# Designs tried in a protein design chat: VH-VL binders against q9m4b5. Part 1

Every score and structure here is a prediction.

Target 1, 129 residues: q9m4b5
Amino acid sequence: MQQQGSKSGSEMEVTWEDQQNINIFSRLNNRVHDLDDDIKSAKEKCENLEDAGNELILADEEMVRFQIGEVFAHVPRDDVETKIEEMKEATCKSLEKLEQEKESIVTQMAALKKVLYAKFKDSINLEED
Below, numbering starts at 1 at the first letter of every chain, in headers, positions and changes, except where a header shows other numbers; Kabat numbers aren't used for antibody chains.
ipSAE, averaged over its two directions, is called F for ESMFold2-Fast, E for ESMFold2 and O for OpenDDE. V2 adds 0.75 times the mean of E and O to 0.25 times the DockQ between the complexes of E and O.
Where letters were taken out, [cut] stands.

## First folded at step 1 (VH-VL)

Design b01 (framework fv_brolucizumab)
Fold by ESMFold2-Fast, scan of step 1:
Structure b01 (fold): chain C 129 residues (1-129), chain A 120 residues (1-120), chain B 110 residues (1-110)
Amino acid sequence: as target 1 above (129 residues)
Amino acid sequence: EVQLVESGGGLVQPGGSLRLSCTASGFTVSSNYYMTWVRQAPGKGLEWVGFIYSGGSTYYATWAKGRFTISRDNSKNTLYLQMNSLRAEDTAVYYCARDLYSSGWYFDYWGQGTLVTVSS
Amino acid sequence: EIVMTQSPSTLSASVGDRVIITCQASQSISSWLAWYQQKPGKAPKLLIYKASSLESGVPSRFSGSGSGAEFTLTISSLQPDDFATYYCQQYNSYSPTYYTFGQGTKLTVL
């Protein structure tokens, strides 16, 4: 039997506060992944509405006209444009809100990462993936 | 039919704690909605407390941070507001409300409210 | 923080009157404004969103207008059911303040 060597300050104890900070970081990291899915969905919808609006701008007046017997009926292009614009504004506003929420979370994660790495250094691995 | 029903209000001493519940029916609280707590002191206006995003992140009014916590139980389709270190000025009717974030930050449905009275 | 100020704080009117309530934002909020109606002992009810869009099921006598920093709620012909307190709410802001309500306008019978 040999006596154990003492390493002052070489082994860190995880305090209750440290464990809470680790738990908060993990929770925030999971929330960023959830937000990324929502951001992707909102971005695709926003882009699709922008594309629809751009195609409408390029359309001739004659292209949105319907023939009913011997008379041409006009689809109100302005009404369609208004609907697309309203949906685009709502969706793009939501995208901006989601992106701002992600930025807030990322900032908080960076602060927690500094505190945890200052104490544990290479003894802890905080992945943002 | 969308409904929000609050419960858990009552009389509490200054410094005490209380937990409010808000049970939703007709929709899922964890999907596409920000769920919000708003309070109203007797005879006064509306004041935002905090919200929880569909993904679970929570945000609070500056005066509520550190004392109030919002959570949810998805299996019960229920929101909670945990209120600690209560003060006389926290006396109010507390409402839960939903916001469809794709439409912006306005509240399309509200619960009936639950009264919290903080008095010695 | 965006501050919302309503005018008047109280008003009295008769059935059939045209009623106008105004709401001013301390800075431009584009059209990101909602109006709510609250009757005594009841929760608020959404009337109008995006400054001028009428919520489904709300009577057509209610209308909203305005953009930027000045907004108006109009009741074209007041009905007995309309005596209530009305609140505006901005939703242009994000962090740190996502929502701000006006102080309310109490509409009472003459």
Scores: ipSAE 0.007, ipTM 0.520, lowest interface PAE 11.8, mean pLDDT 79

Design b02 (framework fv_brolucizumab)
Fold by ESMFold2-Fast, scan of step 1:
Structure b02 (fold): chain C 129 residues (1-129), chain A 120 residues (1-120), chain B 110 residues (1-110)
Amino acid sequence: as target 1 above (129 residues)
Amino acid sequence: EVQLVESGGGLVQPGGSLRLSCTASGFTVSSNYYMTWVRQAPGKGLEWVGFIYSGGSTYYATWAKGRFTISRDNSKNTLYLQMNSLRAEDTAVYYCARDYYGSGSYFDYWGQGTLVTVSS
Amino acid sequence: EIVMTQSPSTLSASVGDRVIITCQASQSISSWLAWYQQKPGKAPKLLIYKASSLESGVPSRFSGSGSGAEFTLTISSLQPDDFATYYCQQYNSYSWLGYTFGQGTKLTVL
């Protein structure tokens, strides 16, 4: 009978710090998924506003059909121009802020991945979906 | 005019190392873009290698982790791919490409590619 | 990981033909899909983004359609310059998981 200490045979021991790192990664991962959904929404709105603005440049009518996503309107051109400018400024700047928040979280997740993969290697999967 | 120019490809022995460069003109590689490496083995499709986020964070395909490293030199407006422990299956044309917005999008500009051949 | 599957893998056609290439995602990607054209010995060139938006400078005979998990690239009247390999690419917001390309569709002269 050979008595083996748990430390000498195991590389899969999870410390308190490892558990905290895994928990933090999980929370950050959930937040970045929420951010990605928000970014998708903001990006689509920003692109739709850019498309609407480009269509308006080609129009010389005083009354124009205005469409952003699924919203339709038939309004005076000057009113549409003002609305597009206001909405584009708000939406596209919001997209920048969401992207900056995502970068911060992604950077922290990358650091956590390096620490956890160095210890657990192929025994841990931090990939999403 | 936006241009991406790769260099540094060549013949290397299995187990060897090689560093690829991608020099950008018409924009700055540290601005709000993801800069990406994509490879293509002879007669095969496009395969993502990794990218660097505008803030400097890097991400890699699972098969590239531990062997390939992406970096930038902002003063030279140049992107690098350091390739270590090269294998025959790494033989490919390597392209650098720009992710349009930097939040996971399409690639609006590609370099011409540089050929890496791993052979004894 | 989102898997992108193109059909057909190879297609032969004549100048003037209407050509349709399909791309299927293993899960819904909304409209976050791009199409690229690659000629032999050359880098890929962006044709279409956001499933149906034509890139500046791309001929109007190219069009994209679809949303969710099924997408098509259509060439309304094939020209000699169109013989190439075509790739779809998803760009769903989870970019740290990597970008996924379809396997490609090679369009050859009949």
Scores: ipSAE 0.007, ipTM 0.510, lowest interface PAE 12.5, mean pLDDT 78

Design b03 (framework fv_brolucizumab)
Fold by ESMFold2-Fast, scan of step 1:
Structure b03 (fold): chain C 129 residues (1-129), chain A 121 residues (1-121), chain B 110 residues (1-110)
Amino acid sequence: as target 1 above (129 residues)
Amino acid sequence: EVQLVESGGGLVQPGGSLRLSCTASGFTVSSNYYMTWVRQAPGKGLEWVGFIYSGGSTYYATWAKGRFTISRDNSKNTLYLQMNSLRAEDTAVYYCARGRITIFGVVIDYWGQGTLVTVSS
Amino acid sequence: EIVMTQSPSTLSASVGDRVIITCQASQSISSWLAWYQQKPGKAPKLLIYKASSLESGVPSRFSGSGSGAEFTLTISSLQPDDFATYYCQQYNSYSPTYYTFGQGTKLTVL
């Protein structure tokens, strides 16, 4: 059969501004992927610290085993509780910040995608595989 | 189908000039494609020269800037490379090639057969 | 300028062998890397883009992997048609106006 390329829509110009928008979209797309991994990790850590804190409330031991690297330390329960609360606050705030950053980036990507698809339609692919 | 055909190569004296042509078929060079020139010295690797956006903006390798100019003639569906102040180290096969725009950057997907430029006394 | 270094510069192999070619970038280029095949006297042919995406019409025995600064091209079972020179090329989307090729890896019959 006939093996021909597109015969229509061939006069559309790509401007410097269009190329910048494509570059920005690619950069944001990469950042979203990295953010998804960071958010997943931070969420799991936040949930694990919350669970650890709840378990500590139910415990009746004065000393708790705490591991840092290759070292095991016996730490007073109150000190461990304070450490868990500090780590939880830090990690959960970090998670909130990462989620807000992702929301901002997703919104900007949607705006760029709308502009680029309106102009180029089938001539450009702005979707990940 | 997509095809790129280069012409205009030959022997030139140091300090001389040459203009290479690349005629495209199966697509329009003014339509959403970045056209590029890549050269290859005998027995050596590939070296990027420059490219032109569909809108006409050009970008060049640092060593090519000021000596080499890329242009197009839409009515002839033809890409050009004007080479000035040629040196012995410019001796190479010159390929024209098509850049396809994707969200993953500009990818070089079709190449011409190349044209040999020899700069010698 | 981002420098691309390929290893090895030459490689001898037999039909049916598994062949591995490596490419290293002087700085991180994420996944903005393509692989090309060039046979003697012919133009280069695109094999892989975005580090691991097979170009249409390229045999499935070719595969790419890697990200950041280290990349690999693998031919799972070498065919006679595969003896050629292979080039990697960065096309960093943050600097789309600049392309850099590796020096090439020449694959020869053992």
Scores: ipSAE 0.000, ipTM 0.519, lowest interface PAE 17.6, mean pLDDT 79

Design b04 (framework fv_brolucizumab)
Fold by ESMFold2-Fast, scan of step 1:
Structure b04 (fold): chain C 129 residues (1-129), chain A 117 residues (1-117), chain B 110 residues (1-110)
Amino acid sequence: as target 1 above (129 residues)
Amino acid sequence: EVQLVESGGGLVQPGGSLRLSCTASGFTVSSNYYMTWVRQAPGKGLEWVGFIYSGGSTYYATWAKGRFTISRDNSKNTLYLQMNSLRAEDTAVYYCARELGYYFDYWGQGTLVTVSS
Amino acid sequence: EIVMTQSPSTLSASVGDRVIITCQASQSISSWLAWYQQKPGKAPKLLIYKASSLESGVPSRFSGSGSGAEFTLTISSLQPDDFATYYCQQYNSFDYSPYTFGQGTKLTVL
């Protein structure tokens, strides 16, 4: 476990609770980086699936061009429609959960910053990379 | 008590340059906060200009990129906005603000920049 | 860019009235929204963050609600000190997303 910005020297005593709060902040900060990457990926995929679904509605062909990532395929329309809807439902639900987790973490980090800075002021540096 | 005080505003002709300063007290600008510039043209709303975060990296609104530069002097606890190639549409009150969780909890009083001939 | 639209742009009310100001995002921003109050000639002041969290020192007559793309600021019983312009601001990303403000709602005496 890493500790961000822990520094003795302000003539303030660091309690066990303070140390736990610093450790929790560090862990939450690391998780935020992972979540931002996951959220960005999920948003892009959800948007791409929505666009693909909309494009399919405008097509009146029994066979359609289907692309996911860099792969192109010509498949029956019904199969493509089913696959897009299934993937869209899964991805958009996952995105919502990731966004809720991020919101919770940001709230916890803000609360921890307020507690730690109230006690240590500029004697502690809780940097968010 | 947290306080931000802007200075350096004034009248400048189109094409000119100005440097704004924002001096902080009650906290250090090199610590855990993003420091942000926000402007407001007369009778208009708020518009973000750019920020600098604790590690020193800077980010700008698309329209400000290349003309405006944010920097800081940790020894003076002061934030700067260097504005070049000024246009009439840059006329605004410029605020510095402290960011906490991507919202702005403390604002300076603002400094007026007028770009006019 | 996420566009923030406030309604109404201007509102007239009387002391004691319940006032509601709406803010709409062009896409979902979860709860990443702040509200600011600005009086003529003065800097904005933070009222609410994370859509519904009241900033320390702000009177309890102010409240925020909403999530996703539609948000409201409510003043339960308007006081003379509340005539001001109100702004919403989205902050839906930790990364390099620009902060965008609504155009403002000007609250005037009826």
Scores: ipSAE 0.000, ipTM 0.501, lowest interface PAE 14.6, mean pLDDT 79

Design b05 (framework fv_brolucizumab; at its last look DockQ between E and O 0.31; V2 from the best seeds 0.00; counts 0 for: pae E 12.2 > 2)
Fold by ESMFold2-Fast, scan of step 1:
Structure b05 (fold): chain C 129 residues (1-129), chain A 120 residues (1-120), chain B 110 residues (1-110)
Amino acid sequence: as target 1 above (129 residues)
Amino acid sequence: EVQLVESGGGLVQPGGSLRLSCTASGFTVSSNYYMTWVRQAPGKGLEWVGFIYSGGSTYYATWAKGRFTISRDNSKNTLYLQMNSLRAEDTAVYYCARGKYRSGYYFDYWGQGTLVTVSS
Amino acid sequence: EIVMTQSPSTLSASVGDRVIITCQASQSISSWLAWYQQKPGKAPKLLIYKASSLESGVPSRFSGSGSGAEFTLTISSLQPDDFATYYCQQYNSYSPTYYTFGQGTKLTVL
């Protein structure tokens, strides 16, 4: 079993611009992980609101029991349905913006990888995910 | 009643292009839904192509990106799939489908499908 | 990419049987899984979403269970209308820009 040569290029010249691009890539990579968590939370909230709306549709009574914190209240069905729809709209718009931001960042990271790998080849590793 | 009707399929030579249409009725394609294209080669399983978010953002399968484009015309309540640089392996029934309430990326209503055959 | 594997690929059963179809994800997808039914010459129909939530209008004999990487679709008492191909589909929030379907399970008359 023979040792392979090092891929590290400690002798490779790194310019100020190259360092900035590396720094930007690292920040974007960290933001993608944060966005994945936010997207997951937004999707879970939308799904829970959809489930709540579906359960409400199956209720027989015009007045439904609704838990607010530790209190159960009797609320008109239409009022609860309106609140659920408003919350769904807000959460779904938030989800759309998060997905758009992620796509923009992923596109930027791909462009940065192309530039950096073209110059440094085996001297740089940008796959830190 | 929710309905999706696809059209525009047919025979095309390798390297050619086709545009598929999907007209919706019973709901508005620009409101609170993801609209998707899913294909199925003869005798095979389902394969996701791409979707468009209610706000207009588009997302694609890796193999489709660069060749296929999803768009819509809100005034016609119609979804489109523009397919370029077609290959024999693109031969499939193409379905359009609606994503339920934007809350999950699962599909509650599907069109009947339109057959695209890529052959010389 | 997340790979979805169904088992069995083909299943033969009789009316009245309890039918179980399994779907395995190559990594955890939490509960982000849907099940579809497809009859020959027709479009797929949604049966289950969020792993265990029954879609409106779907008969109660259908149920889904599971979380993480292993999921099950159960038909408690098979009816003639249930002979079809069944697909699972993941929609995990950590897999951006694509969804993956299982290869399908074809349910046929014994």
Scores: ipSAE 0.015, ipTM 0.605, lowest interface PAE 7.1, mean pLDDT 81
Fold by OpenDDE, look of step 2:
Structure b05 (fold): chain C 129 residues (1-129), chain A 120 residues (1-120), chain B 110 residues (1-110)
Amino acid sequence: as target 1 above (129 residues)
Amino acid sequence: EVQLVESGGGLVQPGGSLRLSCTASGFTVSSNYYMTWVRQAPGKGLEWVGFIYSGGSTYYATWAKGRFTISRDNSKNTLYLQMNSLRAEDTAVYYCARGKYRSGYYFDYWGQGTLVTVSS
Amino acid sequence: EIVMTQSPSTLSASVGDRVIITCQASQSISSWLAWYQQKPGKAPKLLIYKASSLESGVPSRFSGSGSGAEFTLTISSLQPDDFATYYCQQYNSYSPTYYTFGQGTKLTVL
């Protein structure tokens, strides 16, 4: 986001409201970037948990070798299954919330863009490179 | 003995709403199981609607999102399906079923189903 | 989206016959397949899970096999009680869009 000075001699007056909108847009834009990272991470975690669950599903042992930190332990399969499912539920729900938040923010940003471009035209750039 | 009993089906006009219930016995719906809704149009196959995790998280088929809501009352050991903006194509027998985490997302117990007819 | 295709859609057989129903997935689903039996006016009943695991209480004449994208349900010797519609279901992914059933195979008496 860059504010470009009007090359045309007419200095557009920036109101307090305009500045607020610009600031809000900037904050939202930064948040979207953060959310993108969080979403990516959550997706990866969800996928990993899914894979782990699938492997567990295919296992036919009552006790399974499970890594806790740097230590391998034999743990009842049912306990591991329960834990994986709990983690999946939590992670997937978290992911959903992140995506919803992003959608909401993107919508807000679009609205702000309309307002800001309507006033500043080519004097403002709200597009990401 | 595990048992699921659906209720609440009936005739409804297009655009109308209906809430289905599924009462479970022989197990707790909020335990190590997830609960699902599956529907079947007359003379057609099975179609997944959505499910609710033991922790309360819900997920829906793409076509069901926004119109269908799954919820649960633990005190009553009952599952619900709130259906809004009903369409003729929503006419079906609606089944509740129990899903096991173990060995994947398959359904080991089913209710008898309840018929929903959407017609003017 | 994973599409499940059953074959045949309809099948006529006699008591005592060996019956084979096939389910094909549009992509590999490993062994994450279930088979259900449904009789007219009744709810589906689980027969097989994990492609080949027999559900408790299901007669041993039922068996499942396959992995990847090709699966079969076999009835070694058809009994009168076996005339019904059979469905396969994949659960390879936990995405809501991936919980799909085959279109069904109706098994009728010849």
Scores: ipSAE 0.021, ipTM 0.646, lowest interface PAE 5.1, mean pLDDT 87
Fold by ESMFold2, look of step 2:
Structure b05 (fold): chain C 129 residues (1-129), chain A 120 residues (1-120), chain B 110 residues (1-110)
Amino acid sequence: as target 1 above (129 residues)
Amino acid sequence: EVQLVESGGGLVQPGGSLRLSCTASGFTVSSNYYMTWVRQAPGKGLEWVGFIYSGGSTYYATWAKGRFTISRDNSKNTLYLQMNSLRAEDTAVYYCARGKYRSGYYFDYWGQGTLVTVSS
Amino acid sequence: EIVMTQSPSTLSASVGDRVIITCQASQSISSWLAWYQQKPGKAPKLLIYKASSLESGVPSRFSGSGSGAEFTLTISSLQPDDFATYYCQQYNSYSPTYYTFGQGTKLTVL
């Protein structure tokens, strides 16, 4: 059964493979935005932990108030410092992983851009707003 | 009473390797302090190299990553800097320094430095 | 990366002068700034931490001020022992890759 009114070449027609590449690009783009939010949150947490550690440098008291959720508890200063060091280390590792994942995804998106722009040229726009 | 003594500097050809040591006294390097390496090229300013947490995790300046490794031997109270694939621009005095009050991010005690010269 | 820019790069002064050295951060660093003094052939010596807190054993003629992006080291009456190079260093960053020094200010005798 022939299609009426069709006169398109392969470059103008969107094949199943082209649609899959567009869908993959869209999913990767959404993942980059999610990663950007997570990276921003992790950086803010790192900065807050640095500030907290710096504030403890000047504390003379052995017991300090430490926030646990919405409640402050009095705990030994050395325990709070150890906890902050552990949290800084964990957050820094998490941030590195997030940034590495973002770079991998950006690389994949660049490869897809080359393929899709080579085929569709100005008929498609894959750039961010 | 706090002392930091660097050693292991010297003349090395480009592409070579060198391990620096920093032995501490008056405190323990595995305590709640953190330890860092800072370098200074002749006639130039200070440049941070890398850091080791009290818990043992390491971090590096971007330019040092992959070539330089910081390690610690707690039984000898000693910090190490392993430098590989050395280049002429790595010529500098290398200082060992301590972060103040375990969680500090500024450096209250410094060693005398050890000179590394990368030249053929 | 936070870039620290010192002014001036070199400064000549006489004993007894009031000396002012500034340090500019490329973004706000709150008060997380330290000042160091370095004499030729010697390791740096911590002078001031948290922008304005004087390190133990540092003469009271040294003072620091500032918050945000602009900071000042002041020597109220210059002494012969004060001719040296001075560095600022920011520490308003969790990752050590964000710790940076200013380029230095060399203070020489006029």
Scores: ipSAE 0.005, ipTM 0.542, lowest interface PAE 12.2, mean pLDDT 81
ESMFold2 (binder alone), look of step 2: mean pLDDT 88; pTM 0.911

Design b06 (framework fv_brolucizumab)
Fold by ESMFold2-Fast, scan of step 1:
Structure b06 (fold): chain C 129 residues (1-129), chain A 121 residues (1-121), chain B 110 residues (1-110)
Amino acid sequence: as target 1 above (129 residues)
Amino acid sequence: EVQLVESGGGLVQPGGSLRLSCTASGFTVSSNYYMTWVRQAPGKGLEWVGFIYSGGSTYYATWAKGRFTISRDNSKNTLYLQMNSLRAEDTAVYYCARDEYYDSSGYFDYWGQGTLVTVSS
Amino acid sequence: EIVMTQSPSTLSASVGDRVIITCQASQSISSWLAWYQQKPGKAPKLLIYKASSLESGVPSRFSGSGSGAEFTLTISSLQPDDFATYYCQQYNSYSPTYYTFGQGTKLTVL
């Protein structure tokens, strides 16, 4: 290859391997952004379910008012408590899985950054958040 | 008009060697494009062999490493595939193809017509 | 190694039919997938890249969709010139296997 890029002094040559690494980094970065949104949502839901469970523990009544859409029902407290615990367990397990996936991807991105920054240094800006 | 033309295929005995050529016209093989070799056994699918980067570095499929070598001659605008220690399973049509690396690189926008390599006794 | 599996391996159809060919990756490849058409005795021709981008000069009846691990190539109204073998190819992997092709889907006249 004879092309060295522009002689402007701030431009670096980009090889096919460099472009593949940049493309892979961009793909992983987009997935991390999606995961951050999913983690935030799952964390908030897990916290809300914990709060709902605590409210039921402090309630004095065996029957609680439960709303689904426009329908209201008086449901045994134990039934609502069981449902909240099941939803909490599912949501917290999902949160753990999402966090594990993010850690794996972040590790992969760090490896790619080492390769790209070794060549481009300050000449490259890898978008991350 | 962009064109890739392969040559050098033929009949070779097991354990033999053969060198394929791929001459480009309508573009320069060292200019913003990386060149790849892909093969296809009779009646079978496509299989990547290897490619050459802009800087001259080469990379190969695991099964090709150590037996096949890719090189280029910029003055002749020609890509080569040197094949050694040939086996019957290397019988295939060999294509050279251009990798469009400015954008989502890794897909092949132009292909040669292919050259048949037959390895048999 | 990322393995690409196409379905079906063979497909028979009539001119004017809507044809769908699928391609599944053994792991997520985001959108790093290309589709090729190959006619008997000819070299492959690029149809689609980056999963859904139509190559210049390719008829609009061809379209690609999908992301992650599942992809489709659709021909909205089959023409006589479309009888060929179709291949998907991933280009998400870095090393040691940069590119992997599906086994191909042969589209024949019904």
Scores: ipSAE 0.000, ipTM 0.508, lowest interface PAE 17.4, mean pLDDT 80

Design b07 (framework fv_brolucizumab)
Fold by ESMFold2-Fast, scan of step 1:
Formats: C-alpha cells, sequence, structure tokens
Structure b07 (fold): chain C 129 residues (1-129), chain A 124 residues (1-124), chain B 110 residues (1-110)
C-alpha cells in the first residue's frame, strides 16, 4: 500500500541514462585532470625553451653551456641554437595536440553538465576541484 | 616582456568592414596561449567578442557570430579580428588579450595580459 | 546567461581608506571569478583570479574573497594609483567560451 509520506514533489528519480551520463562525466573529468597536468608541463617547457633561445641571442661565446633536463654540456653556439629551435617546435606541437584534446573533452563535459543540471539542479554536484 | 599591440582602428560607415591586428611578442600566439578580443563602448563596460584556441578553433559571442571572424598568422605572430556589416553599436575600443587557464580545472580561463586597445568608430 | 552585478556603481574614498567592492552572480560560479583594474584611457589589468588568488606583481593591499554567488574585492589601505574602475568577470567551466563582466565600479578621490 501507498503511504502519504512516501510522496515528495521535489524528489528526482535517477534513470539508467542519467547514471551513464554521470559515469561518462566522471571518466571525462578524470581524463581532463591528466591532460591539465600534461598541458601545464608542456606549456612550462615551451616557455623555458623560448627563454633559453632569447638568452642565446645575447651570447657572445663560440662555445656555450647548455642544460636540458639533467644534462649539462659545453657545445658550439650554432648547434645549441638549432637544437633549442627543434625542441621548441616539437614541444609546442605536442602542446597544441593536448589542447585540442582538452577542448573536445571540455565541450563534451559542458554539454553533459547542462543536461544533468537541467534535471537535478542543486541536487547534483559536478563542480571540478 | 610580454606585449600585445593592436592596430587597424578608425572611422567606418555603417555597413562597412574593418580588420584589426594584434601583434604579440614574448610568447607564441599559435601554440603556447589562447587569445581573445574584448570591446568597450565609450563610457560603458567590458564585453567579450570572441576566442581563438591554440589549435585554431574559434568561439564567438552570440551577437558577433556571422559578422566577426578571428584568425591568426603564425609567421607574423599576429591575431586578427575581421569585422563585417558594422553598426553604430559596434563603436568601441577593441582590446586583444592573452588567455590563461587554471591548470587544475577544466575550462576555467581568465585574461592575464591586455593590449592598449584600438578605437573603432562606426558613424556616417 | 549568467549576469554579474557590482555594487556600488561609484564610490569616493580618501587615501588610506579601506575600500570594499562587491560582485554578485545570478547563479553559482564556484570560485571562477577574476577582478580587473582599468585606469582612464588604459587597458584593464588582472588583479585577482580564482576569487582570491593575487596575480604576480599586484600589491598585497588587494585581496579577494567569496565563493558561489557573492564575491568581494578589498583594498586595505587606498593609495593614489588605485583610483580606477574595477570589473569582476565570471569564467564558469560550464562553457570556457562564455565570459561575463560586471558593469564596473568607479572609484574616485574624495
Amino acid sequence: as target 1 above (129 residues)
Amino acid sequence: EVQLVESGGGLVQPGGSLRLSCTASGFTVSSNYYMTWVRQAPGKGLEWVGFIYSGGSTYYATWAKGRFTISRDNSKNTLYLQMNSLRAEDTAVYYCARVSYEVTYSGSYYFDYWGQGTLVTVSS
Amino acid sequence: EIVMTQSPSTLSASVGDRVIITCQASQSISSWLAWYQQKPGKAPKLLIYKASSLESGVPSRFSGSGSGAEFTLTISSLQPDDFATYYCQQYNSYSPTYYTFGQGTKLTVL
């Protein structure tokens, strides 16, 4: 039998489709966190390589000290300039690819948020931390 | 060391077109940062125009879509805003700005460096 | 559409005063809010991002607080170069392509 107290006008039912959308959002959110870390790393590396290239323009030595990651070496200035340019191009292209992937995921997450928040409003929390 | 310099503003008649330029130095427009245009009518507040992602995808305010186009030239490290079918209400100072994001949060962007702006006046 | 409302629209203060500017969002935006300073004839300058994070190079007399729908910008001891218009901006992750600014608060000398 039905109880009067079992009725609630504000109660929302979670359907199978809703649960799938929530699960998809969680997977995408986890993936975007990994991408954010990769993007941060790649962006910092691009900026460091740009700074290194600018500093090299001011160098007056035929042989310069060159450090990338854990390596410290003395090499000809022209070779260092070419290597920095090549590394910057590779890193910046990698960054662009990561940013394209993030843009796609962010767009998908925004669409899922609109669908879920339209139904559940404040009853569901999809805020990223 | 980061600088943004706008140019191309001026007087245009209603229905006319104008292309604005924004030249960046101290960073790479095409791959390291996202870019945006923001406008400000005389004596009014700030209004977002559009955004270009590092990979080239563009997004626009609803009122700008179809009339304004954002593009870039990587060889010149320059951003452009092509403005068509201009109206008197498009009269504003147009700013180019670099977009920074919260690396720990998806889709959270703010504007860390701005150019000095270029004035566009649409009048007969 | 998320609407940002600032209060007051104008205020006058003296050097050394504590100044508080408020920004209200029409819906919760978590902490995704930035504050900008604009001096007459100049471009805006970023002061605060993520509601309370001070941008590098900005004096410590500026601080931000708040979350959800209500935010404040505080200047603890007003200096002569602080007379400007201040704008809040939401950048809620629902869409990274939609940005909404408040109408601005003009801070003038008494």
Scores: ipSAE 0.000, ipTM 0.513, lowest interface PAE 13.6, mean pLDDT 78

